# Ledger of designs, part 1: VH-VL binders against q96il0

All scores and structures are predictions.

Target 1, 167 residues: q96il0
Amino acid sequence: APERGAERRDTAPSGVSRFCPPRKSCHDWIGPPDKYSNLRPVHFYIPENESPLEQKLRKLRQETQEWNQQFWANQNLTFSKEKEEFIHSRLKTKGLGLRTESGQKATLNAEEMADFYKEFLSKNFQKHMYYNRDWYKRNFAITFFMGKVALERIWNKLKQKQKKRSN
Structure headers, positions and changes below count from the first letter of each chain, unless a header shows other numbers; antibody chains are not in Kabat numbers.
F, E and O are the ipSAE of ESMFold2-Fast, ESMFold2 and OpenDDE, as the mean of both directions, binder to target and target to binder. V2 is 0.75 times the mean of E and O plus 0.25 times the DockQ between their complexes.
Where letters were taken out, [cut] stands.

## First folded at step 1 (VH-VL; framework fv_belrestotug)

Design B05
Fold by ESMFold2-Fast, scan of step 1:
Structure B05 (fold): chain C 167 residues (1-167), chain A 121 residues (1-121), chain B 108 residues (1-108)
Amino acid sequence: as target 1 above (167 residues)
Amino acid sequence: QVQLVQSGAEVKKPGASVKVSCKASGYTFTEYYMHWVRQAPGQGLEWMGVINPSGGSTSYAQKFQGRVTLTRDTSTSTVYMELSSLRSEDTAVYYCARDYSDEWFGYFDLWGQGTTVTVSS
Amino acid sequence: EIVLTQSPGTLSLSPGERATLSCRASQSVSSSYLAWYQQKPGQAPRLLIYGASSRATGIPDRFSGSGSGTDFTLTISRLEPEDFAVYYCQQYGSSLYTFGGGTKVEIK
């Protein structure tokens, strides 16, 4: 069970960032990498009178970002856990301790780690295939709606120019 | 219960404007987009436009652009559809419909009872 | 815009029979964002199916939807007397929400 009294080891706020866009920016802003997913979050600019189509595009992009962040956070956690388990298992098989004579964390050589990487990739092949499929679907939808928004904006600008000429 | 209640039937002359209301109840008015759809006698359904009740932003079908105006009043949980420069071809039943989606694109899960607008000389 | 063509225009069947209604799109519908609605005379449309195959809350299991891309089907496995109505398909995968022309299911 997680204990509420666990204190942070680091005094520096490393890996903990409050994502905040520049005060005067009227554009999308890119933040620092997330601690778990290692992906940079995008803060989307929301126009004062956002159209329903623009909102649908923004929500689609936000949901895709969240889906992407969750996938990679979980994948990175699984990778780290299984890597550590593999290293411990191999060290135990060799009759070695988890630490070296110098007190450092014991490691495996590149040839031994290659076995882990092959096993991990093979085990996660289906998961990565489904991720890629969904990634394509999401990006096609985003591209389609970006096109729709662009057409809407062009049409609105043309209407504004016509009104200005008639006034 | 969750419902949309529309204003009563209207009879208008060509060139006039009509304003139909749709009052929402039983849910949070500003959390769902509201669409307007019409149906001419013996014909199918035709999408007219959508409004975001939270910000008031709108989007209209090209055919109605310049003639239709969608507005809302958050204090009364009501959306309005105003159609100007009426023609006999605008004779139809006009529906408001709620956009429902747990993802990013919505289908219409709740409909008003409809408002008959008759345009005749 | 995406044009939806429904066929047949009229389907004459008896209670207890299977109804199969077709909806064809002029171009691929994004993410199978296609809905089916039922409309009875003097009433507003009622949502039956969304996302091509998901039944809306309260809709009997005799109603099922299938299809993807450009070809979609609504199936009523065993018609009940209350199922004789007009059915419309609708795509919501684009900003231009479009409806099919409708299929009338009438008693033979």
Scores: ipSAE 0.000, ipTM 0.472, lowest interface PAE 17.1, mean pLDDT 80

Design B09
Fold by ESMFold2-Fast, scan of step 1:
Structure B09 (fold): chain C 167 residues (1-167), chain A 123 residues (1-123), chain B 108 residues (1-108)
Amino acid sequence: as target 1 above (167 residues)
Amino acid sequence: QVQLVQSGAEVKKPGASVKVSCKASGYTFTSYYMHWVRQAPGQGLEWMGVINPDSGSTSYAQKFQGRVTLTRDTSTSTVYMELSSLRSEDTAVYYCARAEYYDFSGPYYFDYWGQGTTVTVSS
Amino acid sequence: EIVLTQSPGTLSLSPGERATLSCRASQSVSSSYLAWYQQKPGQAPRLLIYGASSRATGIPDRFSGSGSGTDFTLTISRLEPEDFAVYYCQQYGSSPETFGGGTKVEIK
């Protein structure tokens, strides 16, 4: 069985797996999938002249990423936990051992596992609906601020051209 | 801070049942497994079973199968251990103990323990 | 089930001395999944070591664990008055989880 002590030392306090973007990056970097959430983390590029509005957008995206990573890490952990408990409960009911002769974990047949999957999906339906609602709300806010940043950049560029023409 | 507070001492006659409670505080009740371990006078520790407070799923040691029942109440963050058909050999201190979740089949080590509940079975 | 045998049954020492406690398993403990607990009279056990060698939160560095396979050791480098207690090993590499019989560390 996998050891418990070493596994947690490789993750950040927020539950995001450790990674670093390549040096000399001038753009956002997408890393490998997180061990727990199975989502790819994004490390955001910080411009030298980041405006307050750009900073708000970046922080909102970072907060949304942390929220999303935490949700899926918890969901995957809950799935794994409940799946193992279901299997062991059924094996105990049958009077069977928790491991095979070869030392591998004992398993249930597909028909028995179908009952677990139906139960898990039903139990988590409302949780996933809340997640989707909140995910849409966060993405709406991000899109709104992205629009504001785009407009700010356009106006700054126009002002720069006007100054050059006036001088 | 993490605390596990158990119910008071019990004196029972042979053949009776006992129900011991363990109230958890200072952490997320549903995020950790709760185990029950007993200790007879002058003897070592003996594992009895585990409950997942989130799902209510239980697993029992073979020796106690059919006599022990573990339950929980999430509204009060309390787990219960009921042992039936008591014998004099069941005289022991009964502990609840917390274990981090990883796999329901184990591995389990116990990071926090209740203070213990003495159960005396005598005629 | 895996049977854990602790030795000696009683260890009589003075404060300041080194204590070495042994725990032997009847078969190999997978991944060194072995813990040590301290129990004082009238109190619940307290986790000291897990994974054979990792100290639990708040446990002084005078406590150390070592070993693998079937042979495990708990060492207390310099006994303090509060360290006189009963010590139990526990394996969690195989279900059911089992405990040793305990070693009592007492004042000479």
Scores: ipSAE 0.000, ipTM 0.438, lowest interface PAE 20.8, mean pLDDT 79

